# Designs tried in a protein design chat: VH-VL binders against q9nrl2r1430to1533. Part 169

Target 1, 104 residues: q9nrl2r1430to1533
Amino acid sequence: GGVHELSAFEQLVVELVRHDDSWPFLKLVSKIQVPDYYDIIKKPIALNIIREKVNKCEYKLASEFIDDIELMFSNCFEYNPRNTSEAKAGTRLQAFFHIQAQKL

## First folded at step 11 (VH-VL)

Design J65 (framework fv_erenumab)
Fold by ESMFold2-Fast, scan of step 11:
Structure J65 (fold): chain C 104 residues (1-104), chain A 121 residues (1-121), chain B 110 residues (1-110)
Amino acid sequence: as target 1 above (104 residues)
Amino acid sequence: QVQLVESGGGVVQPGRSLRLSCAASGFTFSSYAMHWVRQAPGKGLEWVAVISYEGSDKYSVDSVKGRFTISRDNSKNTLFLQMNSLRAEDTAVYYCARIPYYSRGTYFDPWGQGTTVTVSS
Amino acid sequence: QSVLTQPPSVSAAPGQKVTISCSGSSSNIGNEYVSWYQQLPGTAPKLLIYKNNKRPSGIPDRFSGSKSGTSTTLGITGLQTGDEADYYCATWDDSLSGYVFGGGTKLTVL
């Protein structure tokens, strides 16, 4: 990708961060707060990490950016049972992301 | 019924050691991280330590780091707190507690009844 | 000093309503769920509210919780003498990487 793609990634990350359902995804959970999380989730990621990767121009293709966002949702659904507030927030935010990602 | 029962408290002189136990029943103990919380006489609650479900990860607050060690024996459904080099300010009721589901901003339930540790000369 | 600030005491008459405040910051209440605990004299703490405003089974609906910004409140309606206790808020603090409790509020029902 080009400069235009990086600007689009930044805009989309900002929109995700500002969404009401972003709270489970804003930052990595602490290993002290959720000790078993990292035993289950082998590739942890969060919006603050993705945002930094965008700002450092580490995404060369739109597919790489989309893969990191999808990994974030996949981790949410793997760790959190479907009836949890986290899983429900993830479902709604993922739907929002899929609509916005059509612009990429 | 989910239940936690502490034991091992007592009266000790400064510099000595005590080992607290917490016996768990009514739930799959090995599927939960476990916590110790203490309360000094007439004071509020202070979180002390946590241990992961298999014991691979442990954390203690700075005020007890290097002196207290949290451990567990999943085969016996028992949580421990080894307290070394005890100080007068460690005098408190010690509670074990579970977090029933880990999510952002978790909560403690159940709590044990507590065991009293008095460090006195 | 506690990281979460509660009034040291509150009082009200039987049948009245009371609210207990708990103030924090963006590193704790501002970005985390809050829980509340009741401690009767000589007993262990008991969970009253979890995830800001949810009640566990067995807790009557006269107990309620709410969160706004970096503060949370515990509401108690229809006060009973059996409600005389210490009340604690609790949450996770990102800056400390640990769980924190408020300093506690002694409720007196006069």
Scores: ipSAE 0.309, ipTM 0.772, lowest interface PAE 3.3, mean pLDDT 89

Design J66 (framework fv_erenumab)
Fold by ESMFold2-Fast, scan of step 11:
Structure J66 (fold): chain C 104 residues (1-104), chain A 121 residues (1-121), chain B 110 residues (1-110)
Amino acid sequence: as target 1 above (104 residues)
Amino acid sequence: QVQLVESGGGVVQPGRSLRLSCAASGFTFSSYAMHWVRQAPGKGLEWVAVISYEGSDKYSVDSVKGRFTISRDNSKNTLFLQMNSLRAEDTAVYYCARIPYYSRGTYFDPWGQGTTVTVSS
Amino acid sequence: QSVLTQPPSVSAAPGQKVTISCSGSSSNIGNEYVSWYQQLPGTAPKLLIYRNNKRPSGIPDRFSGSKSGTSTTLGITGLQTGDEADYYCATWDDSLSGYVFGGGTKLTVL
C-alpha cells in the first residue's frame, strides 16, 4: 500500500542524492548566485523539494513523482548547454534514474 | 573579444550622487546577469550588486541598499550603478564583471578595468 | 574582517613554489565552488582558477587550485617576477546570500 509506495519514492530520492552527479540538483538555484536562471526557468525544482514532497505524502501516483524528477532534468538541459559539467551530470543522473524508476 | 569598460567615476563630496556606466562588447549582453564589485584603497574586493539579464531582478549588499541602484540598457549594451547619498566609505575603484553563462558557480570573467570614485570633502 | 581568511603576504625566490591558503566555513567553501584571482598593481583582477581547480584558456599550468573541507589553496610553481601581485579567493556564502572574497595575499618574489 501507501507505506510501500512512500518507501519506494524515499529510497529512490536517497539513491539520487547519494549519486556523484547529484550536485547540480541538491537544492534550488539561488536568484542572487544565478539571477538569469528564473528568467529562463519558470518551474524550478530540486531534490530537496522533491524529498520534502515525498515526506509530506504529496505524490499520490508514481507518475507524479516521475514528472517532478523529469522536470528537474528538463530544467537542467534548458538552462545549461550540452557540453557543460551540469548538463553532463544531468545526462548521467537521468540515465541512472530511468533504470531505478523501472522498480516503481 | 569579450570586454567591459567602466566610466563615470570622479571626486564628489559626501551626500552627493554619481552614476557609473559599464560598456559591454564582444558578447550578447542581454543574455547575462551583470555585477558590480568595488575595492577601497589598499583593501580587498567587495561584491556590491547584480542585475538579471532583462533587468527585472536586482540585488545589492546591505551596506548600499536604498542608496545604490543597479540598472541596464540592453539596447546600448550598458550597465549602470546610480550611487546616491555617497559616504566616505564608498571611496573605491568600481569594477563591472560578468559571471559566464556556460558554467554555474562563483567566478567572475571578464572584469572591466575599473573607474575610481573618491568621496571627499 | 573578511569571511574568507588569507595570509596577508607570502614571499619566495624566482623558480621556487608557493602556496596561498584561503580558509572559510561550511556556509561557503565547504559547500560551494571556489575561484582565484590575480591582481597586478594598478590593474583589474584576472581569473586564474574556477570551480576549485580548473584553469581558463591562457592561464599557465604553473597555477593550480585545490579544495579540502572548508579550505582551498592556490599553488604557484616556477615563480617569476611577473607573478608579484595580490591574490584573492572567492566563493558564494549561503548564510549571507552573497559573494565573498578573501582579504587578499600579497606575493613578493625576492
Scores: ipSAE 0.091, ipTM 0.701, lowest interface PAE 5.5, mean pLDDT 88

Design J67 (framework fv_erenumab)
Fold by ESMFold2-Fast, scan of step 11:
Structure J67 (fold): chain C 104 residues (1-104), chain A 121 residues (1-121), chain B 110 residues (1-110)
Amino acid sequence: as target 1 above (104 residues)
Amino acid sequence: QVQLVESGGGVVQPGRSLRLSCAASGFTFSSYAMHWVRQAPGKGLEWVAVISYEGSDKYSVDSVKGRFTISRDNSKNTLFLQMNSLRAEDTAVYYCARIPYYSRGTYFDPWGQGTTVTVSS
Amino acid sequence: QSVLTQPPSVSAAPGQKVTISCSGSSSNIGNEYVSWYQQLPGTAPKLLIYYNNKRPSGIPDRFSGSKSGTSTTLGITGLQTGDEADYYCATWDDSLSGYVFGGGTKLTVL
């Protein structure tokens, strides 16, 4: 079969989605599941939103893509106390992202 | 010890109202979202409603929307469920339960002992 | 009908092992953590398992949880008469925007 060519952003977001620590970041937090989330977090974002933006070619600069990923991590650490499984997953995934982002 | 104690259940005729209470102790009540879950006789568990830590956000399952109102009084560590226009199908044991406020992987712990609501003519 | 499907009953002898299944879809178990609850006759539900496979303090290691794809399983080893109860799985459902419980499984120790 055919080979699909992916952009560097698409490749990186796919790697993030597949990482074991991506679970807190795959989709937007539900207001019903976490009722106070949107009272605290004013610029919500998740990997599914970032992936959609990549697929629609909305990132013109690597810095714009990186800023959205960093916003996602910033939101995680702002909402979740350091001892939570979410914050721990965020710390590990952010480290992975920083290593992979060197390739951009 | 973390505890939840429900009260306010009883036998009531269709179309009437009841107000359930849930008294919380042993934790900082104002820091947790709270839930109501019910169980009809011989049936399984059904989630009913949730309220945010300050009461600014609340949601209910469609079958009770417009009839049931969840509320809380953080100064008294008490959760409420106002049940209006009660129907036979609302007959159940009503449990209050806490969820971990900071966790996406939510679970219910602790649970109260439950209070029984019977809607009967 | 429950969104999460459990067998209505399961039975085994004292000292034996039993597994209780809970089947869902990509909108619930496939995307979310699962918790399990034990309900003894006439009592409130009690948390047995959270985050798919974690036990709270006070729950013996005879109880275990596992998740694979859109299904999850509660395992109970060394069955005791005190384990006779109804068991419920629970998770969040993205399509319904609400919490869902399995229909429950009655465990009988013969």
Scores: ipSAE 0.115, ipTM 0.717, lowest interface PAE 5.3, mean pLDDT 88

Design J68 (framework fv_erenumab)
Fold by ESMFold2-Fast, scan of step 11:
Structure J68 (fold): chain C 104 residues (1-104), chain A 121 residues (1-121), chain B 110 residues (1-110)
Amino acid sequence: as target 1 above (104 residues)
Amino acid sequence: QVQLVESGGGVVQPGRSLRLSCAASGFTFSSYAMHWVRQAPGKGLEWVAVISYEGSDKYSVDSVKGRFTISRDNSKNTLFLQMNSLRAEDTAVYYCARIPYYSRGTYFDPWGQGTTVTVSS
Amino acid sequence: QSVLTQPPSVSAAPGQKVTISCSGSSSNIGNEYVSWYQQLPGTAPKLLIYSNNKRPSGIPDRFSGSKSGTSTTLGITGLQTGDEADYYCATWDDSLSGYVFGGGTKLTVL
């Protein structure tokens, strides 16, 4: 292990992962745990997938990265009723993301 | 009122088959994934199988995989469990149950009253 | 040999408080919400607590749930003879990709 410089996208994803409200977003929803999720959500995504795309340099523009994060929040609000713990966590994490995304 | 009623249990010899039914009422059956949970005499609860709301995805635990098949008929508001090659260890009360909202960890509500399967030995 | 460990039995007198523990690991209770079920003799399980500490309508406030780390507890205050039952914790396990139940705790009153 040498010295490494993290990309702006990776630094932001790490900050999102470490946030207290990241728990609904860390990994893809299991088809066994939530079998109707994939019938409702057409474009599933999670922070672990976004982080892999960052590490593989798959985002060419900041807008592409932002679009994937926003898709993640959109999926949360589409599946989860407004007063659930998931929707509330999503609302707070999205606000945090909007502040951090100003640095991009 | 939201209700689940199981039927089809009975006494059967090892190696034989049974089909359990669960009749749902009081909610939009086709909008929920459905589950089977069993309980051996004097023992705890064991989750067995799940089916997606349209029946496109199914899963059963390893101990019954290849022997049990979960299915549903949304036009009749009915859930099924086809049990083949029954073993003494399958002796249990079988409950159907709904998960009303999927969240982290999730939960079962309502439960049916159960139907008893006894594999004689 | 349950993935979630509960004491096999607890006992207390009417009017007392009792707590029932449920211990797991980081792959289940540590990362997932927990539910609790009451099973009266000869009946189906009934939901008591969901999402760690929430009560469905119709469940009195003397029933409570709490979670800390990889363990959860069901609390019952003002114990009544009608509370005599088996109690089960349940959650999702990431390592097994399945739902798991505790081994159950038999509550005896008086």
Scores: ipSAE 0.401, ipTM 0.809, lowest interface PAE 2.5, mean pLDDT 89

Design J69 (framework fv_erenumab)
Fold by ESMFold2-Fast, scan of step 11:
Structure J69 (fold): chain C 104 residues (1-104), chain A 121 residues (1-121), chain B 110 residues (1-110)
Amino acid sequence: as target 1 above (104 residues)
Amino acid sequence: QVQLVESGGGVVQPGRSLRLSCAASGFTFSSYAMHWVRQAPGKGLEWVAVISYEGSDKYSVDSVKGRFTISRDNSKNTLFLQMNSLRAEDTAVYYCARIPYYSRGTYFDPWGQGTTVTVSS
Amino acid sequence: QSVLTQPPSVSAAPGQKVTISCSGSSSNIGNEYVSWYQQLPGTAPKLLIYENNERPSGIPDRFSGSKSGTSTTLGITGLQTGDEADYYCATWDDSLSGYVFGGGTKLTVL
């Protein structure tokens, strides 16, 4: 429940947003900027969307929150080759997330 | 060698049409979104239009929307810009350019050499 | 009018250093990568810097980029006469949903 879960999820999202490697994940990829992104990525998501879902109390289980964060990383690795700045940032931020997710 | 070569420019009267072509070689053309950028004489660069790798998604800036149509033929490795109802302010060198597939892409590389369009009475 | 502001011209002597500024807002430079282009007279633009400070293969380390807040700068050291060109910054603008270029800076090496 409620207030306790909201505080934990909000704290974790804030920590992710403040991380140096969050830049590829702060907002949705623009369809105009990267027109083929949405042809490849069928379930787009970003930290601003996840934070909004936390604030609207849309996560009922910690697993649902974790699934959305993992989807975000999965999308990054599917679109971006391993040697890109985006994929490297994703790898480091995902490792940081796995450590912080112990709080949930 | 990665290369883009534009053609189809010329001198036309206001209200007429031109179709520009951009021939791509040295890379997998169908794997990249492609762009048109123009430059009026003595002026700076202006982004014009983009098309997705299969051609399913297209976007053009408001100043040319409804008059210019971007398209591509991946079987011929060719990008097109159909320019209708041309105005004096469309006078420019038109460049085609690529944005890299594996980046969010806020940079253009390579660029073609450009083709000149002059709209004059 | 250009959304990104550059000085129209800069000049310096051979061997000197010059810095070209590019100022934007939170809707563009403040939250996006920036690229820089060199355009020699009568030629197409050439990529100099991408993702704020990366150089493509073949671009000498005399060229550097930096970004701070809503502004970015192109630095050129050891100026050569062959550096005389127009220089453009570029980025994505969220409010316009499009790519934007600076107005360009003409570099003269005297």
Scores: ipSAE 0.274, ipTM 0.761, lowest interface PAE 3.2, mean pLDDT 88

Design J7 (framework fv_erenumab)
Fold by ESMFold2-Fast, scan of step 11:
Structure J7 (fold): chain C 104 residues (1-104), chain A 121 residues (1-121), chain B 110 residues (1-110)
Amino acid sequence: as target 1 above (104 residues)
Amino acid sequence: QVQLVESGGGVVQPGRSLRLSCAASGFTFSSYAMHWVRQAPGKGLEWVAVISYEGSDKYSVDSVKGRFTISRDNSKNTLFLQMNSLRAEDTAVYYCARQPYYSRGTYFDPWGQGTTVTVSS
Amino acid sequence: QSVLTQPPSVSAAPGQKVTISCSGSSSNIGNEYVSWYQQLPGTAPKLLIYENNKRPSGIPDRFSGSKSGTSTTLGITGLQTGDEADYYCATWDDSLSGYVFGGGTKLTVL
């Protein structure tokens, strides 16, 4: 996409990173910390990877950007039971994202 | 009752080997990642190694890498730590501990009572 | 140097309250859940707090945890002589790709 689209994606990622509930999503899950994660999650992603893709102009459409953010949340809910702190943080951050993404 | 019991500690000269065991009971051992944590005399806790459910993934701190090997036998509900080329600085009480849930930061519960390893000339 | 910094000792009288601090960085406490452990003399560590502020069954509510930024604290109210122990914070460190423990704090109840 265009310059304005990339600026919008960057601003949204920055807002997500600054949110109190972003902590499970800032970086990829470590195999040492969570040894079975990559046996269950086949398409891992995190905010640092998404931000790098924005900065490298890898998103051509807003839908591609939104799909990567939604994949991040989907992975969270697939791995983490609903009553965990990770799943609760994911639920709140996803709601925040949906409000902000209405402008995309 | 969920319980972990370590054994295999002892007094050994530098350069020799010991194999520690941790017997698990009261839970489905094969469903949990397991850890070794040590504590030198009068010092704090130091994480040593972790092993995944079936033993496919193993990780250890750099200071013991190439010398210590973590392994498990799920059919015997037993965790192992093979310690080769032991050094004086490996002197510690060695605890095994269960990781109750895979999560960022995670935590250890329960812990075994510990087994003492003394490496001295 | 130690990755997570705790005061080496704290003391208070029976019935009083204390807080034990644990300071880290954005690579550990800032982005990860913290757990706390009590080690009575001659015994194995015991889980007191997990996921920053949750208590396992059997731990009384006079023990509490909190996290703010890159620091966490263990609070103990209504101090009892049986609380004399070493207390350790612990978490994951992303830069080291490993688990780290604080240096430990010896609590004395006089």
Scores: ipSAE 0.194, ipTM 0.752, lowest interface PAE 4.2, mean pLDDT 89

Design J70 (framework fv_erenumab)
Fold by ESMFold2-Fast, scan of step 11:
Structure J70 (fold): chain C 104 residues (1-104), chain A 121 residues (1-121), chain B 110 residues (1-110)
Amino acid sequence: as target 1 above (104 residues)
Amino acid sequence: QVQLVESGGGVVQPGRSLRLSCAASGFTFSSYAMHWVRQAPGKGLEWVAVISYEGSDKYSVDSVKGRFTISRDNSKNTLFLQMNSLRAEDTAVYYCARIPYYSRGTYFDPWGQGTTVTVSS
Amino acid sequence: QSVLTQPPSVSAAPGQKVTISCSGSSSNIGNEYVSWYQQLPGTAPKLLIYENNQRPSGIPDRFSGSKSGTSTTLGITGLQTGDEADYYCATWDDSLSGYVFGGGTKLTVL
């Protein structure tokens, strides 16, 4: 992918960060705050890590970017019970992402 | 129902040691990380330490690091705080507390009744 | 000094409404849930509000929480003498990698 594809990834990740439901996803889960998280979640990721990868041009294909975003949501639903605020935020943000990802 | 009961507080001279205990009942103790929070006389609440459910990960605030050690015995449903090299500024009521569901912006429930530690010469 | 700022005291008459503020930053209140605790004299803290605005079973609807940006408020309506207590906000701070409490607010019902 070209420079305009990387700009599209940057625009999308900025929109995700600014979304009201991004709060569970902005940073990696702290093992101090959630001590059992890394025993359950084997491939942790967050929007700040994804944004850094975009800025360093580490995504060669749109599918690689999409896979990292989907991993982030998958981790959320694996760790958090369905009735939690985290899972509800994840559901809404994922729907928003799916609409925006059509532009990629 | 869910309950936490602290013990082991007392009056000690600076430089001495105390070990606090927190007895848990009414829930599966081994499934929760546990916390210590303290409150100096007439002052606010200060978070002190956390221990993971299996005891493999521990963290404490910088002001007590190297002096306080958190530990647990899941077979006895008991949380401990070993306090060494006590200072006057460690004088406080010490509460144990659980976070019932770990998530961002967590909350503490229940709290124990607290045990008083007074460090004076 | 606490990283979450509360007024040291507030006062109001029985039956009135009071609000207690708690101000933080983007590393704490701005991106994390907030909880509130009531501490009656000589007792342990009791959970009053969690996840910004939720009430545990047994907490009357006179107590409410709200969050806007990097600040949160506890609202108490229909004040009663039994509401005299210290109130604390609490959250996680990402920059410190630790839990933080506000300095506390003493509520006096005159």
Scores: ipSAE 0.263, ipTM 0.760, lowest interface PAE 3.6, mean pLDDT 89

Design J71 (framework fv_erenumab)
Fold by ESMFold2-Fast, scan of step 11:
Structure J71 (fold): chain C 104 residues (1-104), chain A 121 residues (1-121), chain B 110 residues (1-110)
Amino acid sequence: as target 1 above (104 residues)
Amino acid sequence: QVQLVESGGGVVQPGRSLRLSCAASGFTFSSYAMHWVRQAPGKGLEWVAVISYEGSDKYSVDSVKGRFTISRDNSKNTLFLQMNSLRAEDTAVYYCARIPYYSRGTYFDPWGQGTTVTVSS
Amino acid sequence: QSVLTQPPSVSAAPGQKVTISCSGSSSNIGNEYVSWYQQLPGTAPKLLIYENNKRPSGIPDRFSGSKSGTSTTLGITGLQTGDEADYYCATWDDSLYGYVFGGGTKLTVL
């Protein structure tokens, strides 16, 4: 509970941010760079938003935190064709996350 | 197919103003972010400004901030660059360019043919 | 004042291979897709490579792109006299909050 669980979420987000494959996920997708993104993706999210939610104690359960991370990957695979650098980075980072999330 | 045509370039004295236009055809102009890129004589490419497809978000290189204004009229399929307080270092060929759909990150396609701006005293 | 570093010139003979490097940082190439452009004398730039390594329709497979960390490379095989041009890399820079081009590389076919 509480602060102890929040510390675990913060540590995991930091590990994700430091991973070589985090680059597509660090910040929200730019409307300038990908104008059709927000027409396709209804619930945009990124690691900076998730980290902010951790810091504001908005996650009451580990499942809520996991759901937001999975939404981030789901958005990646919905928007980006599977042969893209984004989708490949997402696949590797998601596998890394699944291993780390076993500790939650 | 897809075409961009710049106009409005010319020879002007320092401190004067010019407005460049870029006429778009062959695609849904209102769905794409648009750029201005310039190239001084004998020099490389320099990005100048970008505008979102709705016109709500705009960014420009610091050297033109406060002097140049990028705008668009989606009803006329036209991109503009209003250039005020022109300086000798603004002398360049000015290109307009599009960001294509399904591209994350950066690329410019197509490009216009360019319009020449010469600022001389 | 190019944020992305390219060699100013490269040269090779017809039929040979050349590589043109483009070096950046974690705020640009390390965090974003890269594109490459060919500019023939007196013409507008033309897209050669987008999203690090993809070719648009009409660009021959002699042109290739690759990205590793904070650097990217344009490869040209089977070099032809018609390949003489200036070549530019480009990407977005998070620190400048804008797009950046490399300084350009003049390719000479000897």
Scores: ipSAE 0.006, ipTM 0.583, lowest interface PAE 10.5, mean pLDDT 86

